# Ledger of designs, part 17: VH-VL binders against RNA polymerase II C-terminal domain phosphatase-like 3 (CPL3)

Target 1, 181 residues: RNA polymerase II C-terminal domain phosphatase-like 3 (CPL3), of Arabidopsis thaliana (Mouse-ear cress) (q8ll04r923to1103)
Amino acid sequence: FASQKLSLVLDIDHTLLNSAKFNEVESRHEEILRKKEEQDREKPYRHLFRFLHMGMWTKLRPGIWNFLEKASKLYELHLYTMGNKLYATEMAKLLDPKGVLFNGRVISKGDDGDPLDGDERVPKSKDLEGVMGMESSVVIIDDSVRVWPQHKMNLIAVERYLYFPCSRRQFGLLGPSLLEL
Short names: E, the ipSAE of ESMFold2; O, the ipSAE of OpenDDE; V2, 0.75 times the mean of E and O plus 0.25 times the DockQ between their complexes.

## First folded at step 14 (VH-VL; framework fv_ustekinumab)

Design p1 (from n2 with heavy chain T30D; at its last look DockQ between E and O 0.76; V2 from the best seeds 0.80)
Fold by OpenDDE, look of step 14:
Structure p1 (fold): chain C 181 residues (1-181), chain A 121 residues (1-121), chain B 107 residues (1-107)
Amino acid sequence: as target 1 above (181 residues)
Amino acid sequence: EVQLVQSGAEVKKPGESLKISCKGSGYSFDDYWLGWVRQMPGKGLDWIGIIYPDDSDTRYSPSFQGQVTMSVDKSITTAYLQWNSLKASDTAMYYCARDYEWTGDYTFDYWGQGTLVTVSS
Amino acid sequence: DIQMTQSPSSLSASVGDRVTITCRASQSISKYLNWYQQKPEKAPKSLIYAASSLQSGVPSRFSGSGSGTDFTLTISSLQPEDFATYYCQQYDSYPLTFGQGTKLEIK
C-alpha cells in the first residue's frame, strides 16, 4: 500500500519570510536595502527582494531553502496567508521558483484586504477548509497560535521572523532589527 | 502559447468616446499585470499604466490619470482602455503588454499587435 | 519622475560592427532596467531585463550592463535583423518611463 503524505500547512508572513511596505521603511534603511539587494543578486540563492507593484520589500528566512526541500519529501506542502491573492502568488514564486513544491496549493484570505498579514487589532482566524477534509493528517507551521483556535493540536508554533524595523515595532519589540545588524 | 490580440484600428472625431480591447490567451489572465503603452506617430514609447485583472488594481501614469480608464472583463480575459472624450492629441498606436514579474523584476514580455487610433476633425 | 536619456538618438553601422547604446537615469534605479527592440510597424520586443539578464530567445550577441544611473546595451556583431529602434525602460519607481529611443540604421 502506498503511503499518503501528510499535509503541511505553512504560514507565510513572519514565518517563512518578512515583508515591509515601502512607506514603512525609513530612508536610511532603504539605501541599505538597495545595496543589500544588489549584492543578493549575485548569490546562488537570493533572500532579499523588492516588489514595485506591491510596494514592498521581502526577506526570506535563513535556511528556508533547505527546510522546504526536506519538508517536500515528507509532506504535501500548502501555503497559507492572510494576504491577498497577488501577495500569495508572488510569495509562492519566491518560495517555489521551479514550481514543484506547492503546485497551486496556496490559500489566500481577503481578496480585498492588505497584502500583508494585516492589523493585529483586527481579530483574524485561519481554518483548514481549503486544505484537506481530514484534520488528523495536517500539520501546521505558524508563528501565531491564536489564529488557529480550532486547530491548535495540529500546530507547531515557530519563532517569528522579523527582519524589518517596522515588523519589530508591530510586535512591540525593542532593540535593533536584523536589517540594522 | 501566450497571445495578446487587440481590437482593430479606430478612426474617430474629437469629442467621441472610444473603448479598445486586448484579449489575452495562453496563460492565467488573472495572475499577470497588464500594461498599456502609447506610441505617437514617429515618437517613442509612453507608459500609460498597468492593471491587475484579478482585482482590477490599477497604476496610472500621472500624465494619463483621468484621461483614460483601464478595465478588465475576466470572464473573457479581455482588458480595455477607454476615453470618454477623444482629442486630436490622442492619435497614436496603443499597445497592451503582459507585465511579467519574476522575483521583483518586471518586463513586458508579450505584446499585442497594437491598435491604431486616429482622431481627426 | 525618473528621466531616461539614451545616447545616441541615432547611429549608423554596418553588419559585423560592434554597437553600444547608452541609457542614463536621472537618479539611481539600481538594476531595474529593461531594453526593448522595435522594428518598423511592429510591437516592441523584450531583450534585456534586470539590466543584464537576457530574455529567452534573444541571441547572445546582445548584452546589457550597468547599475545605478548608467547602463549600456551592446551588440557584439551586428546582424541584418538588428537594425531597429532600441528603448531602455526603468521599473524602479512609478511612473514607469522609457528612454527616447535609439534608431540603429544601416550605413
Scores: ipSAE 0.872, ipTM 0.951, lowest interface PAE 0.5, mean pLDDT 94
Fold by ESMFold2, look of step 14:
Structure p1 (fold): chain C 181 residues (1-181), chain A 121 residues (1-121), chain B 107 residues (1-107)
Amino acid sequence: as target 1 above (181 residues)
Amino acid sequence: EVQLVQSGAEVKKPGESLKISCKGSGYSFDDYWLGWVRQMPGKGLDWIGIIYPDDSDTRYSPSFQGQVTMSVDKSITTAYLQWNSLKASDTAMYYCARDYEWTGDYTFDYWGQGTLVTVSS
Amino acid sequence: DIQMTQSPSSLSASVGDRVTITCRASQSISKYLNWYQQKPEKAPKSLIYAASSLQSGVPSRFSGSGSGTDFTLTISSLQPEDFATYYCQQYDSYPLTFGQGTKLEIK
């Protein structure tokens, strides 16, 4: 026998972690990142990673491990990202190093019924009906309300996690990023 | 059990075409970068490039770009390295290798047995 | 391109010796460095990744150290099966590049 659990759908970007492409990072910040990544390797739980083939840096939100551990006991966990399959897979591996939290419940670009052709003129939003089928049994955590036009009653909006300077510029924010502090 | 099995040795003349293969088994072929490495007789290792089988995304060493073509056939979990016109300087052992990645660290963790290509007049 | 220079090109040592070989990068590569072992007529074998992390199944007598431009591979007590050619390889940036190799021979 199994107990029914509510589903918890977790956004990735700016919710659980922050990523930046190599070409979006200034040389002086790259030097800082390389030093921090080297120091981070000495810690029992790593939060800063560099991916050569994807050309990006990724920083996990502080407290993520405690959150995921507790949430997994209460909810069936799902990841939902607008990123492509490779990105989604790599981020899931970082968030689930033991392979026991998501168990393939990762929704990426094209999985929710969006066209795979990449037409930029098509409006982009997230939709659970094409993928999960039971909207009312789901709790959603995401930093962006606008991407959930059909599921606002299920949404717990959270503060964006903005570690990299380019991510602050993306959202029009002034002042130093967390990397710069 | 991860295995990479390469096609047999080849003896060719300059100007001939050639396509050698690398068949992967025991792992999710589409989900790992696959690399090609050349070793000329008595010499060290030269990186040719890598290919991601899922979407055929490639990265070539500048030394090999335009000289060889990497490709995959996902339906039979097989990668290929191809020349349109061989040169005597292409004489070498050619290895395929899985470019394993965990937490942003990459290594060639499983290698094929190699394909010896001999190009002689 | 990042050039990787190994020293020495060849080395003779006896079973039981401590051996150190070096690899120098032409620019900083942080800790993004691998070591491989290749025996005659065989494919290379992964030994060390991320400059200092031991690959699964590799004996603890092997160790790696270094960061930035200077790296070392150390074998604390040579065994008969350790006589081989050793290559460093960087994965900081494209193209991926190998050192020219260090041949370790029995004395």
Scores: ipSAE 0.768, ipTM 0.920, lowest interface PAE 0.7, mean pLDDT 88
ESMFold2 (binder alone), look of step 14: mean pLDDT 93; pTM 0.946

Design p2 (from n2 with heavy chain E101R T103S; at its last look DockQ between E and O 0.27; V2 from the best seeds 0.00; counts 0 for: pae O 7.7 > 2)
Fold by ESMFold2, look of step 14:
Structure p2 (fold): chain C 181 residues (1-181), chain A 121 residues (1-121), chain B 107 residues (1-107)
Amino acid sequence: as target 1 above (181 residues)
Amino acid sequence: EVQLVQSGAEVKKPGESLKISCKGSGYSFTDYWLGWVRQMPGKGLDWIGIIYPDDSDTRYSPSFQGQVTMSVDKSITTAYLQWNSLKASDTAMYYCARDYRWSGDYTFDYWGQGTLVTVSS
Amino acid sequence: DIQMTQSPSSLSASVGDRVTITCRASQSISKYLNWYQQKPEKAPKSLIYAASSLQSGVPSRFSGSGSGTDFTLTISSLQPEDFATYYCQQYDSYPLTFGQGTKLEIK
């Protein structure tokens, strides 16, 4: 069919959510996170999750559920991560439990065995090799502009989402994180 | 329909090797952790470990580390539990089970029928 | 390792009775606790996850409660098919551990 070919590529880390490994979270914050996660279960839409097998906490950006609902009506959604396949799969299940938003359109560029984005020591570029459709028919949402050198005309940059203290330190920011507030 | 079908019962002697299987169907086999659980006759459940079929990443209970090997052939959606040298104390029922919930709450939601392993002289 | 201790180890009850089974963890596991039912000669069946959330297809007469170290499985108005062994299991930390089981028998 001659269907509308409008694609939206969504970066996940620091764009839709923020994740932290167990060993990056101090014991005092772990205790707080456990209480918050229990309280979060009482809400109609959850935003805080603990993943034992990946050894990670994940906090979803406020407003994400409304955003995904509305975006799915306008675009063919794709998830993009520099994390590994396990991470990409688990985040896709988390964001799309009914399997109706992404339908397997999940791009993971990281090495197996590292659930988050790859080695930050060596900066990596992103591209749309895994995204079907014409480049002029795609929109990209990402918190980092420099990682898309070949798609700058298609990029909408958003404010970085930093919930965990370790994520603020990763980007050289001082003062309390959103968890600490 | 999610289904886990295990290989048939085994009768072995101490010192023999054994490899039992668990074939998954009706779901994306590589997208879910798969666990192995032992139940000795008349006893409770012991967690052996879990394996992620996509990359064969494993977690073993310390009680089983080095005593049994978990593996996967993802091309035929089959997991294996293997002993190099069986002991009489390995006599038990062995279950495979899918370890899944979408939100980080892990539970064994589908179980195989079990493989009875009997090790005796 | 987190030790899971169930009480009682066995219990006799009649159809229609209300039954309570407890599970205690050796350290806090928040709400990261499952309950399973195992009938004789069968594989276990998931009943409850996250301490209190009922698995799909499980009758509403089953309920779970608790957080931290103390957890309860309650079966209201027992039915003949409920006579089985019940296990709690924590997924807070490795190794994953089960309670020793509670055998529920008909009186």
Scores: ipSAE 0.688, ipTM 0.883, lowest interface PAE 1.2, mean pLDDT 86
Fold by OpenDDE, look of step 14:
Structure p2 (fold): chain C 181 residues (1-181), chain A 121 residues (1-121), chain B 107 residues (1-107)
Amino acid sequence: as target 1 above (181 residues)
Amino acid sequence: EVQLVQSGAEVKKPGESLKISCKGSGYSFTDYWLGWVRQMPGKGLDWIGIIYPDDSDTRYSPSFQGQVTMSVDKSITTAYLQWNSLKASDTAMYYCARDYRWSGDYTFDYWGQGTLVTVSS
Amino acid sequence: DIQMTQSPSSLSASVGDRVTITCRASQSISKYLNWYQQKPEKAPKSLIYAASSLQSGVPSRFSGSGSGTDFTLTISSLQPEDFATYYCQQYDSYPLTFGQGTKLEIK
């Protein structure tokens, strides 16, 4: 009997990657980012992207490519974001350039939502309505535990990935950002 | 089908205010940046700026910063370009265009038919 | 600002001719260049994006090449409907900027 794969639900923002709008990036960091991005273009696996269309920078968490590759062998991968559909779609394409990992298994808040995963001041919750019906077969990876009130037993909490200064400020963190290091 | 339909031609005098419109249909209006381009009579294309309808985030050309204002009404999927005080030099064809992005690539893939603005005393 | 300079500003050609238009950026823009076609009294139409990628629905006789500062648009065999003005446009950085245009006229 062939065993069915478990489902792995992956948060996007502050979990797999960190994004910042252009207007959230200080001028003193812009040139640094541009240089880093230019250098990153020459790498076989890029991690820093400048999305003019989206008006934002996106930095992928280190090791993400290896993680996704290994995870895909064991799990059916799903993306779950509080961002809008466009953002989710773009990030899915970024994370899965060959279209083999997610195959449309992307859940987003919708077209009326913020493209980024949100204001901590606003209570937000996630559920598994769009995922497989058997909760016992679902593993969730997310930086935020509070957004999964009904699925905390399925949740593996991970450290937030905060690359941009604005993201650190969002969470009230002091000190230099990864960008500044 | 993606369509951008712009408002009709305008004939104005210097000093008058003007607001022209661009209505999007056939796609998720709030999810795509929308650009404005000016074309003076017999001249080339000038980028005015872009606006993101979802949150009204804007990018202006320095040449047009403070000269025009971009805005949107999401409820009717319409973008606007407005002048508070027109000048004769504002006489031009104005195009709205949808931004398309794919894997880091950027292009204006759909265009409105243009709005001719004539400013003369 | 990045300046885009097209060459020539205008040219005359005949149906069946091979036509090449060049665009030069004042600084490197990698492959972040688009080509547009505009016919009289019509809105521009996207032809090429990312320097060499053909827009959907555009005939294969159109091609783009180049990277860095020098780019070319080529029409392998000119057709009657190809007489128009062509513009290059960079999207490497704000502000977005267009070339001054190249008017392709019938000889």
Scores: ipSAE 0.014, ipTM 0.576, lowest interface PAE 7.7, mean pLDDT 91
ESMFold2 (binder alone), look of step 14: mean pLDDT 92; pTM 0.940

Design p3 (from n2 with heavy chain D57Y; at its last look DockQ between E and O 0.64; V2 from the best seeds 0.73)
Fold by OpenDDE, look of step 14:
Structure p3 (fold): chain C 181 residues (1-181), chain A 121 residues (1-121), chain B 107 residues (1-107)
Amino acid sequence: as target 1 above (181 residues)
Amino acid sequence: EVQLVQSGAEVKKPGESLKISCKGSGYSFTDYWLGWVRQMPGKGLDWIGIIYPDDSYTRYSPSFQGQVTMSVDKSITTAYLQWNSLKASDTAMYYCARDYEWTGDYTFDYWGQGTLVTVSS
Amino acid sequence: DIQMTQSPSSLSASVGDRVTITCRASQSISKYLNWYQQKPEKAPKSLIYAASSLQSGVPSRFSGSGSGTDFTLTISSLQPEDFATYYCQQYDSYPLTFGQGTKLEIK
């Protein structure tokens, strides 16, 4: 009998990557980002992206490629985001450039036109609806524990990845951002 | 095979309304931005705007804002460009094009054959 | 708006010639630039994206270079099918804007 893989549910924001809207980025940091992005283009594995149509910058967490590769061998990977479908689709594309990791296993909860902000009507909690299999066969990786009230036992909490200054401010953190270092 | 097929040529008078269409096939229609481009006779290319078919999110060029309306019918994978009141200056070839996004780079990789709109008294 | 200015507006060349077309942006657009080819009574065709990346199916005699404000499209050895109008297009900021075009004609 072929062994069935466990499911790994991966949060996107502040877990696998960090995104910031154009209007959340100061002018002085925009120039830095542009230079960094240009340099990033020359690397075999890119980590910094600019999306005009979504109006945002995205920075992937260091080590993300190695992590996803290893995880894919052990787990059936699922993406989970409170963002809208457009955002989820684009992030999935970044994280799975060959289209072999997620194969459409992407859950997005937002339905508004803002790719980063969820609809006020959308609950601020997550569940495993749409994830195939029994709960006992699911592992969740997320930076936020509070959003998984019914699945705490499945959750591996990870340190938030905050690259942009606005993201640090969002969580009330002082000091320079990774962008500024 | 990815294809964009546009509606046929239109001959109209000033003041008339018009809605032209662009049908996508061979790809996930809702997952790709779709752009509209105007080309006046013997002139260059003018970007009109883009629309995301899944939720009909739109961005217009300021020059075309309020002058035209982009819409989609997802059920038949068709995009539309419409005028409420045509002007002679609207005479042009209109192209729809799929805006392919890859890692933050955008390119119009597939184009419709164009719809010629002629507005004359 | 970002203005894109191509040079020259038109040029004549012969088969086998090396052809260079330039595009200048009114402000820095990093590498967010595309090149298109349009033949008479046909829709444009994508040639280059991200300033220097060759679109799938495009012959290797086409190449793009540049960053910031100055960009170049080069045809290393002109072929009969290359006579057309070429457009640059920026996608750095809204609104998206095209150059005025460069018509490449047979000498």
Scores: ipSAE 0.867, ipTM 0.944, lowest interface PAE 0.5, mean pLDDT 94
Fold by ESMFold2, look of step 14:
Structure p3 (fold): chain C 181 residues (1-181), chain A 121 residues (1-121), chain B 107 residues (1-107)
Amino acid sequence: as target 1 above (181 residues)
Amino acid sequence: EVQLVQSGAEVKKPGESLKISCKGSGYSFTDYWLGWVRQMPGKGLDWIGIIYPDDSYTRYSPSFQGQVTMSVDKSITTAYLQWNSLKASDTAMYYCARDYEWTGDYTFDYWGQGTLVTVSS
Amino acid sequence: DIQMTQSPSSLSASVGDRVTITCRASQSISKYLNWYQQKPEKAPKSLIYAASSLQSGVPSRFSGSGSGTDFTLTISSLQPEDFATYYCQQYDSYPLTFGQGTKLEIK
């Protein structure tokens, strides 16, 4: 006998981690990031990563490793991102190095056009239709309410994780980023 | 098991075209970068470039940009390296290799057996 | 481009010897460095990534160290199967570049 777990759908960007492209990072900050990454490698649980081929830095939200361990005991975990397949695959590997948390339950934005859409103005949104089956059996954690127009009752909105200066600017926020503190 | 099997040796004359192949098996071909590496006779290794098979995005070494073309047919899990006009200086062994990524670290973890290309008059 | 310079270019040693091969980058590459082994008429084989992390299936007699510009590959007790050419390679930035190689020969 096994108990059926509820599903927990986790947004990636600004929820579990923050990523910045190389060309969005100023040279002074790049120098700081390289030093921090070298120091971070000495820690038992890493939080800062550099991806050459994707051309980006990724910083994990503090407490993420403990969160994922505890959440996996209570929920069937899913990742859902508006990022492309490469990004989604790399972040899933990063968050689940042993492959035991998500077990392939990773949803990303495809490059295929919708043959029945016909309208380029179709809103960008996330949807659980092909993933979950039962809407009421899922909890969603995401920093953005706007991307879940059909699942607002399932959503727990969280404060955006903004580590890089460029990410603060993307959301129109002034003052120093966490990297700068 | 991960394998990369390359096409057989080629003997060509300067000015001829050539397309050599690298067939991947035992892994999800579209989920990993694939690199091409040249080794001239008795010399070391030169990075030609990388391609991401899912969308065919490429990055070339400057010394090979415009000299050779990388491509992929993902329906048969095969990568290609192509010249439209070979030179004698293209004589070398050509390897394909999977560029494996883990936590931001990259290595060519599986290599094809190589394709010897000889260009002479 | 980041130039990778290996030394020595060739080395003779006996089974059981401790061997050290060095690799110097023309600018800092942090720990973004690989080591490969290539036996005659064979494709290269990955040994070490991230300067010091041993690839799966590689014997523990191989080790790597270094960060920044100076890196070493060490074989603690040379075995007959270790006679090969060794290459370092950086993945800090494009283009990816290899050292010129170090040929390790039996004495």
Scores: ipSAE 0.652, ipTM 0.872, lowest interface PAE 1.5, mean pLDDT 87
ESMFold2 (binder alone), look of step 14: mean pLDDT 91; pTM 0.923

## First folded at step 15 (VH-VL; framework fv_ustekinumab)

Design q1 (from n2 with heavy chain D55N; at its last look DockQ between E and O 0.73; V2 from the best seeds 0.81)
Fold by OpenDDE, look of step 15:
Structure q1 (fold): chain C 181 residues (1-181), chain A 121 residues (1-121), chain B 107 residues (1-107)
Amino acid sequence: as target 1 above (181 residues)
Amino acid sequence: EVQLVQSGAEVKKPGESLKISCKGSGYSFTDYWLGWVRQMPGKGLDWIGIIYPDNSDTRYSPSFQGQVTMSVDKSITTAYLQWNSLKASDTAMYYCARDYEWTGDYTFDYWGQGTLVTVSS
Amino acid sequence: DIQMTQSPSSLSASVGDRVTITCRASQSISKYLNWYQQKPEKAPKSLIYAASSLQSGVPSRFSGSGSGTDFTLTISSLQPEDFATYYCQQYDSYPLTFGQGTKLEIK
């Protein structure tokens, strides 16, 4: 019996990466981002991206490549986002450039919404509908516990990844952002 | 193979309406932005706008805003460019092109063969 | 709007020549620049993206360089099939804009 891999459901926002809209980035930070992005292009693994059509910057969490590589050996990987299809598609491309990790196993819930307009103040819930038939075989990694009311036992809560100043503000955090460091 | 096939040449009079088409095949039509580009006779390329077929999100050049309308019919993987009232100045070749995105870089990697629109009295 | 200015507007060269076309942006666009080739009565063809990345299937004699405001397309050794009009295009910000084109003609 080919040992069926367990499923690993991965949240995108503030878990695997951090995104910020162009209009949420201060002018003083834009130049820094541009310079960093240019430098990032010269690295074997990129972590900073600019998306004109989505009007957003995206920063991948450090260690993401090693994590995904290891996880893919043990788990069938799934992406889960409250963003729209466009956002999900683009993030999937970033996280799986060769298309071998997720193979279309991407769930997006915000078909009509701004992928970044997720007001964390608005209670949103996630579920495993469409992911797996057996919930007992699913592990979830997410920065937010509250969004998984029915699957708390499956959830591994991780520290939020906040790179952009606006994201820190969103969660009421003081001090400099990772971008500013 | 990725292909964009555009509708045939159009000869119109000023004031007439026109809708030209661009059919995509060989790829996931809804997952890629589609752009429109104008080329007046003997002139360079003018970006008209782009549309995301999945949700019909659009970006127009200010020069073309209100002058043309982009739309899509996902069911037949076809994009449209429409004029409500043509002008002689609309005479040009019109290209559709897939806007391929890779890690934040965008390029029109596949183009339709173009639709020649001639507007004359 | 970001204006893209190509130089020269036209160029005559011979087969085997090294050809350089420049594109200047009115403001910094980082590396968000494409190069296209267009032959008469044909649709444009993508050559370079991200200022220096060669599009799949494009011969290695084509290369792009630059960042910020100044960009260059280079053909190391001109081939007969390379006589065409070349366009740069920025995708830093809306509206997307093209250069006016550079017509490469046979000498």
Scores: ipSAE 0.884, ipTM 0.961, lowest interface PAE 0.5, mean pLDDT 94
Fold by ESMFold2, look of step 15:
Structure q1 (fold): chain C 181 residues (1-181), chain A 121 residues (1-121), chain B 107 residues (1-107)
Amino acid sequence: as target 1 above (181 residues)
Amino acid sequence: EVQLVQSGAEVKKPGESLKISCKGSGYSFTDYWLGWVRQMPGKGLDWIGIIYPDNSDTRYSPSFQGQVTMSVDKSITTAYLQWNSLKASDTAMYYCARDYEWTGDYTFDYWGQGTLVTVSS
Amino acid sequence: DIQMTQSPSSLSASVGDRVTITCRASQSISKYLNWYQQKPEKAPKSLIYAASSLQSGVPSRFSGSGSGTDFTLTISSLQPEDFATYYCQQYDSYPLTFGQGTKLEIK
């Protein structure tokens, strides 16, 4: 019934949220994160999570819940990540705890690649044609233009969300991260 | 209905090999971590490790690292715990359990019935 | 390794009593703590996750509290089916560790 809505494809990392591995977090920041995570549990919508088996912290971008609510009324929402299936599934659960926004429309590593088996060295880029079919009616939100070589006319580039200090270092940025502020 | 059905009791001698099984049904077997827990007679619970059936990623307790091997055959939704050389101190009940996760909180929410392993001369 | 120490090791109580069982971690584990119930000859059953969140289908007479190093499991009014051994378990870090157990017996 809503089959005529435009599709909105959302990147995960540095667009909707920021994740950092345990080994990338200094002890002083770990102490702060634990306090923040406990306090965050008191809120109706949590923004900070700790995943033991994946060995990472994840912080959702401010305003994400309002954005997703409004976007879901205008678009059919899809998630697209270069992360593996476990990561993609876990992030989708965080972003859609009621299971009503994405409805399984989550694209992860291997869904858009060459049908050849294994870990063949395929250049890492995102491509909707092999996965979704008709890409001309799609809007893409991503922090990185270079991962979308075939869909640049559909892309709205956004500022990277860099909550953790290690993520700022990954992109060569100086000064404090949002966690440190 | 989620079920974990384990293989039957085993009576073995020291030095023998053993492979016990845990068959999952009623849920997507590859979407959940699966744990193994030992309980020695009259004692508490010891975590052996966990395995992610989709890709066979593992985490072992240091106490069991190199002593046992966890594996899966996802085509038949079955996990295994294996010893190459049993010791009398391996005598225990062995449970498999699904390690359920939501928003970073983990719990073993469904358990197998246990496999009693007795190792004696 | 994080050591989990339960108190008491065993406890006798009557139906209708209010019972508390404590669990202490050797270092802070925030709220990353589970409680399990195990009846004789049975597999454990999950009761509480995240220190205080009740698992689905668990009676509301069970509750958990605490954070950091000190945690409690409370049964507000014991029922006959509650006589069992109770274990806490941390999921802050590897290895995952259980408390030694608290056996709750009929007085």
Scores: ipSAE 0.783, ipTM 0.931, lowest interface PAE 0.6, mean pLDDT 88
ESMFold2 (binder alone), look of step 15: mean pLDDT 94; pTM 0.954

